VH-VL binders against Vitellogenin-1 (vit-1). Designs and how they scored, part 14

Target 1, 170 residues: Vitellogenin-1 (vit-1), of Caenorhabditis elegans (p55155r1310to1479)
Amino acid sequence: SVCKVQKNQIRTFDDVLYNTPLTTCYSLIAKDCSEEPTFAVLSKKTEKNSEEMIIKVIRGEQEIVAQLQNEEIRVKVDGKKILSEDYSAHQIERLGESDIVIELPEGEVRFDGYTIKTQLPSYSRKNQLCGLCGNNDDESTNEFYTSDNTETKDIEEFHRSYLLKNEECE
Key: E = the ipSAE of ESMFold2; O = the ipSAE of OpenDDE; V2 = 0.75 times the mean of E and O plus 0.25 times the DockQ between their complexes.

## First folded at step 4 (VH-VL)

Design b02 (from c02 with heavy chain L55F T57K S102D; framework fv_cosibelimab; at its last look DockQ between E and O 0.03; V2 from the best seeds 0.00; counts 0 for: pae O 11.0 > 2, placed apart)
Fold by ESMFold2, look of step 5:
Structure b02 (fold): chain C 170 residues (1-170), chain A 123 residues (1-123), chain B 112 residues (1-112)
Amino acid sequence: as target 1 above (170 residues)
Amino acid sequence: EVQLVQSGAEVKKPGSSVKVSCKASGGTFRSYAISWVRQAPGQGLEWMGVIIPIFGKANYAQKFQGRVTITADESTSTAYMELSSLRSEDTAVYYCARGRYDSGWYKDYFDYWGQGTLVTVSS
Amino acid sequence: NFMLTQPHSVSESPGKTVTISCTRSSGSIANNYVQWYQQRPGSAPTTVIYEDNQRPSGVPDRFSGSIDSSSNSASLTISGLKTEDEADYYCQSYDSSTYHVVFGGGTKLTVL
């Protein structure tokens, strides 16, 4: 199962395509919402009118932030810039100057500055995922569950429920 | 306006437990880390641990491992710290503090603090 | 894994300048940002410096922070001391190897 975020659209783990109104505030893309969470993937726009994104991956106690800058991906782990020679020590693989793969406990996230691909095993964590990528329950409906687990038919309400506002964005 | 409001003072017997609450307002509760820091009378600040509500898992200082439990309730925007097997040395003011999310490591920078909760352990 | 050491107390006259040091025992002080907190008597701490040298809104520019890699220390400098600056001051950093927050022992500033 693959969830793809690109160009104001998201294709969920359940193959549902919809608009992704990302902002300069982080939104929750995908998260292990089990009783023992192992990862979370978040993203925001670099600027209001840009298709370029910043990705944040929480993996255990690590925070990995990546952004395309000057045609190269820059990676920070826990706030410290990591050079490409050190990527493998942090379970990160470089795929050229602008592409990386960040390993998850049972999958991976691929990022090139403009596209986020979260890949998980097909039935891994069924009904234990949350976020804009859906719950991976193999049900292709137009009904969505907000962050407080309320079913909605309003796509904007669904998106807004995963938006992380603060004083530095919007 | 961001604000952290803690529960009131408590007096406890040795060997019991205490649970202190920290209710957050302003912003999105899930978007910030909540740390607990204590201060014994006349002493400095001591970090006890942190919870990141988005991740849902707490991390504890080694000194408190096994005695402290930090949780969060997103529906009420409230974090909790429970300290068990209380001793007289646990008499302190307990603070919650919010970590920034976007401008630094959100678990290592505190931009707002609760008012503090005095816990007195006496026999 | 490391400790942050501050002087126990400092005192200075109104109008003067004081510097409070914060020395890291192992690893470079530059590896992690340093924050400074002020705690007035009977109150919760408040941030006066974050990310080494940044001031939150409302903190006067007479408060400044700096890093000295050669002495492996951070410093909080308060110029034009006022009686309301009398407080305890704590430095704080982060240990990336253990994922722990580390506070300095605190410095009591007396304005006399």
Scores: ipSAE 0.070, ipTM 0.692, lowest interface PAE 6.9, mean pLDDT 84
Fold by OpenDDE, look of step 5:
Structure b02 (fold): chain C 170 residues (1-170), chain A 123 residues (1-123), chain B 112 residues (1-112)
Amino acid sequence: as target 1 above (170 residues)
Amino acid sequence: EVQLVQSGAEVKKPGSSVKVSCKASGGTFRSYAISWVRQAPGQGLEWMGVIIPIFGKANYAQKFQGRVTITADESTSTAYMELSSLRSEDTAVYYCARGRYDSGWYKDYFDYWGQGTLVTVSS
Amino acid sequence: NFMLTQPHSVSESPGKTVTISCTRSSGSIANNYVQWYQQRPGSAPTTVIYEDNQRPSGVPDRFSGSIDSSSNSASLTISGLKTEDEADYYCQSYDSSTYHVVFGGGTKLTVL
């Protein structure tokens, strides 16, 4: 299963396509919402009027932040900038100058500064995921569950439930 | 840098089987898809099938279903393509290619290619 | 399912711009990404464009990809043509209805 985020459009793990603009605040793209969480993927716009995004991937207690800068993806691990030559040590693969793959316990996150692809085995955390990518339950008719596990047909409400607001964002 | 290194050229008789290997190095293996693409002499590229090691499953082009088997060994970062009941028309260069994942079982494009393996089927 | 149709051959002089088309027979060309591969004689294919218009590292910016929904086609454009660009070029996409990877027939580019 693959969830794709690009140009304010999201295709969920269950292949539901919908429009929702990201903001300069982090939104939860996909998260293991099981009793034993293994990962979370978050993303925000670099700037309000930009299509460039910043991603934050949490693997256990490790935090990976990636952003496109000067046509190259820059990566921070636990707040420390790492060089591309050290990506492999952090289970990160560079694909060219502006594309990276971040390995997850199961699957991976691909990022090029504008597009986020989260790909998981179909069996991975089935019906246990949450976030804008949905719950991965193979059901497209009930795709929008808020962070409190309430079904909604309101996309804005759905997004707001996964929006992390702070003083540094809108 | 990522490299795909394939096994050497093969000469086979009709009715036999061939198994070509593709070893990946310089990057991750399990989280990518490995496709096999062949090219007959003077012809275009033909997709045969794909395996996604992390999923442990393969899919095949309809044309080759029942005759091709694609496998992967994560421990050695090696993918295999076995083609049975060989015919003269199977004479081709066979390529492995690493695919970036889009949806379902399938990758949307190939970012790295093996050097190719010539398989000649002749009596 | 669908097919991707390319011209059999194109030719142009060095320094000029050439465009290779890839037309989808059914469904929207925009439904799935289009990739382009270069294959020089006696060599394996290499990726020159992915996801419609993205260039891998090492591919000159002379290479560009585009999508035209009105003609239901993708195009590979090579500006400032060089002799080294002489090769076969293949477009590729994905058929979500049949779950098949689809290649175009290939285009032979000759640099005059």
Scores: ipSAE 0.005, ipTM 0.570, lowest interface PAE 11.0, mean pLDDT 90
Fold by ESMFold2-Fast, scan of step 4:
Structure b02 (fold): chain C 170 residues (1-170), chain A 123 residues (1-123), chain B 112 residues (1-112)
Amino acid sequence: as target 1 above (170 residues)
Amino acid sequence: EVQLVQSGAEVKKPGSSVKVSCKASGGTFRSYAISWVRQAPGQGLEWMGVIIPIFGKANYAQKFQGRVTITADESTSTAYMELSSLRSEDTAVYYCARGRYDSGWYKDYFDYWGQGTLVTVSS
Amino acid sequence: NFMLTQPHSVSESPGKTVTISCTRSSGSIANNYVQWYQQRPGSAPTTVIYEDNQRPSGVPDRFSGSIDSSSNSASLTISGLKTEDEADYYCQSYDSSTYHVVFGGGTKLTVL
């Protein structure tokens, strides 16, 4: 199953489409919400009114950040910039100057600076996922569970529960 | 004003446990990682571990694995560090320190520190 | 984990320049960022340098950081020494192979 994020619009793992204004604060897109999380995918806009995004992937003890710089994807691992020749050592594949694939424990994230595609295998455990991409349980009527696992019909409340506000973002 | 405020000094007996709190104010708690660093009298800084509240996972220095538990309560904007099976050599000032997610990683640098909590372990 | 080695103490007169080194025992010093913290007696540490050579707002420009790959060391340089610079200074980096924050042993700076 695939979740796609682009242009303030999210298509969840269970194929529910909705609109939500992404911000310059990180939002939690998808996460392993089991008792021992193995990954999380976060994203934010580079600036207000831009469709260009920055992605952050937490994978085990490692953080990967990617964004466009001079029309080319640049990658940081644990805060430090790495060269494209080192991508494969970090389970990152470069598909072109502005396209990468980041391996997850079970699945992958594809990113081109504007679109995020998170793909999990069909055998992924039910009810172990949370975030704006939904819970991947093959039931579209229950996609809006907030970060404290309560159901909502309010998309703004849903998004706000996964938004990481700080002093610098809006 | 951003600040980290820790609980007060504790005196404990060997074999007991201590739980120190660190309350964050002036910022959104879930957007930051909280590390715990200790300093024995006259000694240097020693990293114990970190919690990433939004990720829900803590990671520990190998020396403290099995004895330390770091938790976070987002509703009260408070991180906790519990150290069990206390020994006299655990006498130290315990600090919490904040790392920002959007500055790179919680390991880029610690931008705010708590005031410290003295834990004395004596018989 | 690798180790970060600092001199135990350094001393210098007011107005002079002092440099404190931080040497990495294995792997390149350039593999991970280095931070520097200042700690006065009875106080929590504060950051004076982050990401090798950046200064937080409010830190005077007489504080600077550098990396020297040939000696596998980071350095904190304080020019125009003032009595209020007297403190313990700690370098800190990150060991990506063990996922550990690593601190240097600390250097006591005396301004006499």
Scores: ipSAE 0.617, ipTM 0.846, lowest interface PAE 2.0, mean pLDDT 86
ESMFold2 (binder alone), look of step 5: mean pLDDT 89; pTM 0.916

Design b03 (framework fv_cosibelimab)
Fold by ESMFold2-Fast, scan of step 4:
Structure b03 (fold): chain C 170 residues (1-170), chain A 122 residues (1-122), chain B 112 residues (1-112)
Amino acid sequence: as target 1 above (170 residues)
Amino acid sequence: EVQLVQSGAEVKKPGSSVKVSCKASGGTFRSYAISWVRQAPGQGLEWMGVIIPIFGTANYAQKFQGRVTITADESTSTAYMELSSLRSEDTAVYYCARGKYESGWYRYFDYWGQGTLVTVSS
Amino acid sequence: NFMLTQPHSVSESPGKTVTISCTRSSGSIANNYVQWYQQRPGSAPTTVIYEDNQRPSGVPDRFSGSIDSSSNSASLTISGLKTEDEADYYCQSYDSSTYHVVFGGGTKLTVL
């Protein structure tokens, strides 16, 4: 299963396409919402009128942040910038100047500064995934579930429930 | 089995517009990018632009920016290329070509339409 | 955009090997995949090599592709030339900075 985020559009794990107004505040894209979470993927725009994104991946106890700087991907782990020589030690692969893969416990996140592709290998996380990528339950007729696990047909309400409100959003 | 079938030849006057269609059959239309490539008589291949139906996103070569519009209709699995303000230099065979869309970019062209001859003459 | 430069024409006898080059004007040729298309007169192009060196089903082993970073070029090699290989050949790559497809100028292959 794959979820893709780009240009204010999300194609969910259940292959549902919708427009979402991503902002300069982090939104929760995909997360293991079980009682013992193993990962979370968040993203925000670099600025109001940009298609360029910043990705944040929380994996176990690590926080990985990646973004483009001078057309190259720059990576920070736990707030500290790392060199490409250190990527493999953090289960990160560099595929070119502007393309990286971050390994998840079960799956991976691919990022090039503009597109986020989150790939999970199985339906073992059925009903335990949450976020803007959906719940990956292989039921395309399901309505969207907000962060408090209530169904909604309002895309803005859905998005707003996964928006971090710790700074001014544009 | 995948096929791209284009509309028939057109003869147009300078200053007019032409709209060429490209209907895809077989395979998943929305997961692929459709490019338009033209070839003037005796000349090489020239990329005009692309539409990514899954996102409704189009991107155009700088030379054609402002004159070309590429659209797609997922319900009919058809892509369109409209070129305005036609000149005699726009006389060419126009091809549509399909590339799989992955990770923010599209791959090689795995299928091509048969081509549509557009003749611009006074 | 960068430019891809091909020789305008090449010719060779049946049974021999010919190589067509495709040189990138700026940035590394290895930064983006290179494809090769064959176009016979009156026909649409068809893919003979994709992603540097891969052959589509139905394309004979006589066709091969390679990348040479030291000369900043890609090459299409056709061995055991047959008269049916007469065609125009185009290389193509992608400029990720502009999101544009770039074609080489094309090479006319004559088998005499």
Scores: ipSAE 0.000, ipTM 0.466, lowest interface PAE 16.4, mean pLDDT 81

Design b04 (framework fv_cosibelimab)
Fold by ESMFold2-Fast, scan of step 4:
Structure b04 (fold): chain C 170 residues (1-170), chain A 121 residues (1-121), chain B 112 residues (1-112)
Amino acid sequence: as target 1 above (170 residues)
Amino acid sequence: EVQLVQSGAEVKKPGSSVKVSCKASGGTFRSYAISWVRQAPGQGLEWMGVIIPIFDTANYAQKFQGRVTITADESTSTAYMELSSLRSEDTAVYYCARGSLDSGWYKFDYWGQGTLVTVSS
Amino acid sequence: NFMLTQPHSVSESPGKTVTISCTRSSGSIANNYVQWYQQRPGSAPTTVIYEDNQRPSGVPDRFSGSIDSSSNSASLTISGLKTEDEADYYCQSYDSSTYHVVFGGGTKLTVL
């Protein structure tokens, strides 16, 4: 299953499309919410009135951040900038000047600065995944689960539960 | 303003446990990681471990594995470090230190004031 | 994981420049960022340099950091030494292979 984030819209793993603009604070897009989390995908806007995003992928304890700089993807691993020649050592593949794929334990994240595609197996069980991309339980409904596992039909409440807000959040 | 406020000094007997708290203010608790670093009298800084609340996970230095437990209570924005089976060599000042997940949790931007734990008979 | 080695002590006169080294035992010093912390007697540490060579707001420009890959070391340089610079200085990096923070042993700076 594929979750897609672009143009202030999210298409969940269960193929539900909804509108929710990201902010300049990180939002949790998708996470392994099992007893031993293996990954998380977070994203934020570069600025309030932009569709350009910054992505943060965490695999185990490793942190990968990617964003556009001068119309070219720049990648940091654990806070250190890396050159494209080092991408493969970190299970990152460059598909073009501004297009990369980051490998997850079971799946991948593709990012170009404006679109995030997270692809995971459809056999993931309910309560195994959480975040704005939904739980990937192969049940398409208009109800979503917040970060405290409470069912809601309010998209703003759903998004707020996964927002890592701070005082400068726009 | 941003600050980390730790609990007060403790005097413990050998074999007991101590639990030190670190209350964070400023910013979303989930956007930060809290590390614990200790310093024995006249000695250097020693990293004990970190809690990253967004992942519901904690990592520990090998030396402390099995004796230290770091937890967080998001509702109170408080991190805790519990050290068990205390020995006299555990006498130290214990610091919490904050790292932003935005810039890298291992880059400490704010430190708590420190908590002196004395282990004596 | 790797070790970071600092001199135990350095001393210099007011107004002069001092450099404190931090040498990585394995892997390149350039593989991970280096931070520097100042600890005055009786106080908690404070950050004077982060990400190899960046200064936090409020830290004077006489504090600078650098990386030297040929000696596999990071350096903290303090120019125009003042008596209030007398403190212990710790370098710190991150071992991404073990997910561990690594501190240097610390250097006592005496200004005399």
Scores: ipSAE 0.007, ipTM 0.599, lowest interface PAE 8.9, mean pLDDT 85

Design b06 (from c07 with heavy chain S30R G33A S52I T57K R100K E103D L104W; framework fv_cosibelimab)
Fold by ESMFold2-Fast, scan of step 4:
Structure b06 (fold): chain C 170 residues (1-170), chain A 122 residues (1-122), chain B 112 residues (1-112)
Amino acid sequence: as target 1 above (170 residues)
Amino acid sequence: EVQLVQSGAEVKKPGSSVKVSCKASGGTFRSYAISWVRQAPGQGLEWMGVIIPIFGKANYAQKFQGRVTITADESTSTAYMELSSLRSEDTAVYYCARTKLGDWSYRPFDYWGQGTLVTVSS
Amino acid sequence: NFMLTQPHSVSESPGKTVTISCTRSSGSIASNYVQWYQQRPGSAPTTVIYEDNKRPSGVPDRFSGSIDSSSNSASLTISGLKTEDEADYYCQSYDSSNPYVVFGGGTKLTVL
């Protein structure tokens, strides 16, 4: 199963498509919401009127941040900038000039500065995933559960529950 | 307005445990990390650990590993710090402090709790 | 882990300028941001400088921060000293073991 985030639009793991404008605040895209979380994927816009994104992947104890800078992907691991020659040591692969893949415990995240693709097996972590990508349970009617596990049909309420708002972002 | 409000002073016997709370108001609890920092009388600031509530995971300073547990309850926007096997040298003011989750940089502690005095005496 | 070393004490007369240093023992001082906190007796610390050289709203422009990579140190400079500036000052940075916070030992500023 694949979740795609692009152009203020999200296609969930269970293939539900909806419109939601990302902001300059981080939104929780996908997370292992089990008792022992193993990963989380977050994203935000670089600026209010841009479709360019910054991605943050938390994998175990590591924090990986990637964004475009002068048309090249720049990657930081735990706050330290790394060179492309060091990507493989951190389970990161370059697929093209500005296209990277970050390994997850089960699955991967692909990012090019404008599109996020998160791929996870549909049989793993059923009913344990949360975030804007849905719960990956092979049931489209169950995608819209807020962060407190309440079902909603209001996309704004759904997004707001996964939005990490602070005083510096909108 | 953003505030961190801590529980009241505690007097504990050696060998016991203490659990201090830090209730956050204003802003999204989930978008911040909460650290615990202590200060013994006349001494400097000593970092104990941090929790990022969105992940439910905490990280601890080596000195406190095995004795400290930091937890968070998103439903009440409250972080907790429990310190076990108390000794007289654990007598200190314990602060909670928050840090924004940034993308490229470590952010400062922008708000601090008022502090909780924990006295360990027989 | 690295240590941040500050002088234990510094003193100056009102109206003068004082500089407090914060030296990193291992790794580059420039690899992570440095913050500075002011603590008056009986109070929680408050931020006077963040991200090396920025001031929070409400902090007078007499406070400034800088980084010197050649000495591997950060500095807090306070000009036009006032008696109300008398306090303990702590530098703080972050190591690459995420998340680990390092405080300097603190500097007692006396304004006489």
Scores: ipSAE 0.105, ipTM 0.671, lowest interface PAE 5.0, mean pLDDT 84

Design b07 (framework fv_cosibelimab)
Fold by ESMFold2-Fast, scan of step 4:
Structure b07 (fold): chain C 170 residues (1-170), chain A 121 residues (1-121), chain B 112 residues (1-112)
Amino acid sequence: as target 1 above (170 residues)
Amino acid sequence: EVQLVQSGAEVKKPGSSVKVSCKASGGTFSSYAISWVRQAPGQGLEWMGVIIPIFGRANYAQKFQGRVTITADESTSTAYMELSSLRSEDTAVYYCARSKFGEYSYKFDYWGQGTLVTVSS
Amino acid sequence: NFMLTQPHSVSESPGKTVTISCTRSSGSIASNYVQWYQQRPGSAPTTVIYEDNKRPSGVPDRFSGSIDSSSNSASLTISGLKTEDEADYYCQSYDSSNPYVVFGGGTKLTVL
């Protein structure tokens, strides 16, 4: 299953579509919320009222950050800029001029600066997934669980629970 | 503005454990990584490990694996470092230090004031 | 893991320039960012240089950082030395393939 983030909308792993604009602070898109987390995907807008995003992927002990700069995708691994010739050494593949795929332990994240597509297998009850993309359990009834694992019908409360505020958010 | 405030000095016996706290203020706790760095008297800085609260997992330096546990309580914005099986050579000032989540250059922008742990026989 | 080696001490007169080196034992110094911290007696460290050559707000421009790939070293240069610059200075980097923070052994700067 696939979660898509684009144009202030999120289509969850269980195919629920809802509207929630990202801010200039990172939001948790998807994370392995088991007792031994293996990855997290975060995203934010580049600036207020922009549809352009920055993506951050935590994979084991590595941090990968990607964004558009001068209409080209730029990638940093653990804070250091890498060139496209180094991508394969970090399990990153370039599919087009501004289109990359970042491998996850089980699945992948595809990013072009405006769209995030995260593809993951369905998790068992014991390996619960969390974040704005929902829990990927092949059932749509429980997509809106906050970071405290409380079900809500308030989209703003849902998003706020996964928002990381470390600066003024716009 | 942003502050990391650590618990007070401790005197411990060899073989015991110590748990030092680091309370963060002036920002969302979960958006930062907290490292623990120690300094023995007259010696240099030595990194022990890091906790990334949003990830819920800690990473440790090999030297301390099996003896150190770093945890975080997001509700109180507090990180903890527990060191077990204390020896006299563990006598040191223990610092917590903050780095921005998602910038693994490990640039430490704020440091706690330090906690002196003395291990005496 | 690699080691970062610094001179144990350096000394210079007020108004002069001093350079403190930080040499990486294996792998390229340019592979990972280098930070520099200043520690005065009885105080926690504070950052004077981050990401090789950038200064935090409030750090005067007489502090500068550089990378020299030929010697596999980073350097902290302090010009116009003042007595308040007397402190221990530590370089720091990390291993990108295994996130592990490495500190240099520290350099005691004496201004006399």
Scores: ipSAE 0.015, ipTM 0.602, lowest interface PAE 6.4, mean pLDDT 84

Design b08 (framework fv_cosibelimab)
Fold by ESMFold2-Fast, scan of step 4:
Structure b08 (fold): chain C 170 residues (1-170), chain A 121 residues (1-121), chain B 112 residues (1-112)
Amino acid sequence: as target 1 above (170 residues)
Amino acid sequence: EVQLVQSGAEVKKPGSSVKVSCKASGGTFSKYAISWVRQAPGQGLEWMGVIIPIFGTANYAQKFQGRVTITADESTSTAYMELSSLRSEDTAVYYCARERYGDLRYTFDYWGQGTLVTVSS
Amino acid sequence: NFMLTQPHSVSESPGKTVTISCTRSSGSIASNYVQWYQQRPGSAPTTVIYEDNKRPSGVPDRFSGSIDSSSNSASLTISGLKTEDEADYYCQSYDSSNPYVVFGGGTKLTVL
């Protein structure tokens, strides 16, 4: 199953398409919400009116941040910039001029600065996935579940529950 | 304005456990990482571990060998550090510190006032 | 894992400049950000430099940080020394591959 985030639209793992503008605050896109989380994927806009995104992937003990700088993808691992020759040491692969894939424990995240594609296995019930990409349970009629595991039909409420607001963002 | 307020001093027996709290006020608690750092009398700073409350993810220094557990309760904006199997060498001031939000670079922008834990015998 | 080594103490007169070094035992000092904290007796630490050379709001420009890859060390420089600068100073870094935070042993700055 694949979740795609692009141009203020999200196509969930269960193929539900909805509109929700990302902000300059990180939003939780997808996370292993089991008792021992193994990964989380977050994203935010570079600017309020931009379609350009910054992605943050937390994978076990590592934090990976990627974004475009001068039309080139730039990657930081645990706060330090790495060069493309070091990508494979961190289970990151460059697919094209500005496209990367970051390996997850089960699946991968592809990013080009404007589009995020997260691919995870269909057997996700034990992982209890949460976030804006939904729960990946192969049931397209499910209600959206907020960060406190409450059902909602309000997209704005759903998004707000996964928004990581801080002092510098809107 | 952000403030981290810790629980009061404790006196403990060797072999017991202590649980220290750190309550955040001002700002957004769940959006920051909280580390625990201790300082024995007259000694330097020693990192114990960190929690990212929004994810429930914690990571610990190997030195504590499963003796430390860091948790967070987002509803009360409080982080906790529990240290078990206490030894006299664990006598120290225990600080919570907020990581400056960014790429998790372990930049501590606000510190709690400290909690003195005395392990006697 | 690695260690950060600082001089135990430094002293200098008011108005002068002092530099405190922080040397990394293995791996490059430049591979991870270095922060600097000031701790006065009886108080919690406060941040004076973060991410190698940046100052938090409220920290005077007399405080500066630098990285020297040739000596594998970071330095905190305090110019125009004032008696209020008398404190313990700690450098701090981390391991990029594993979440591991390490502090230097601390340097006692005496202003005489």
Scores: ipSAE 0.005, ipTM 0.477, lowest interface PAE 12.8, mean pLDDT 82

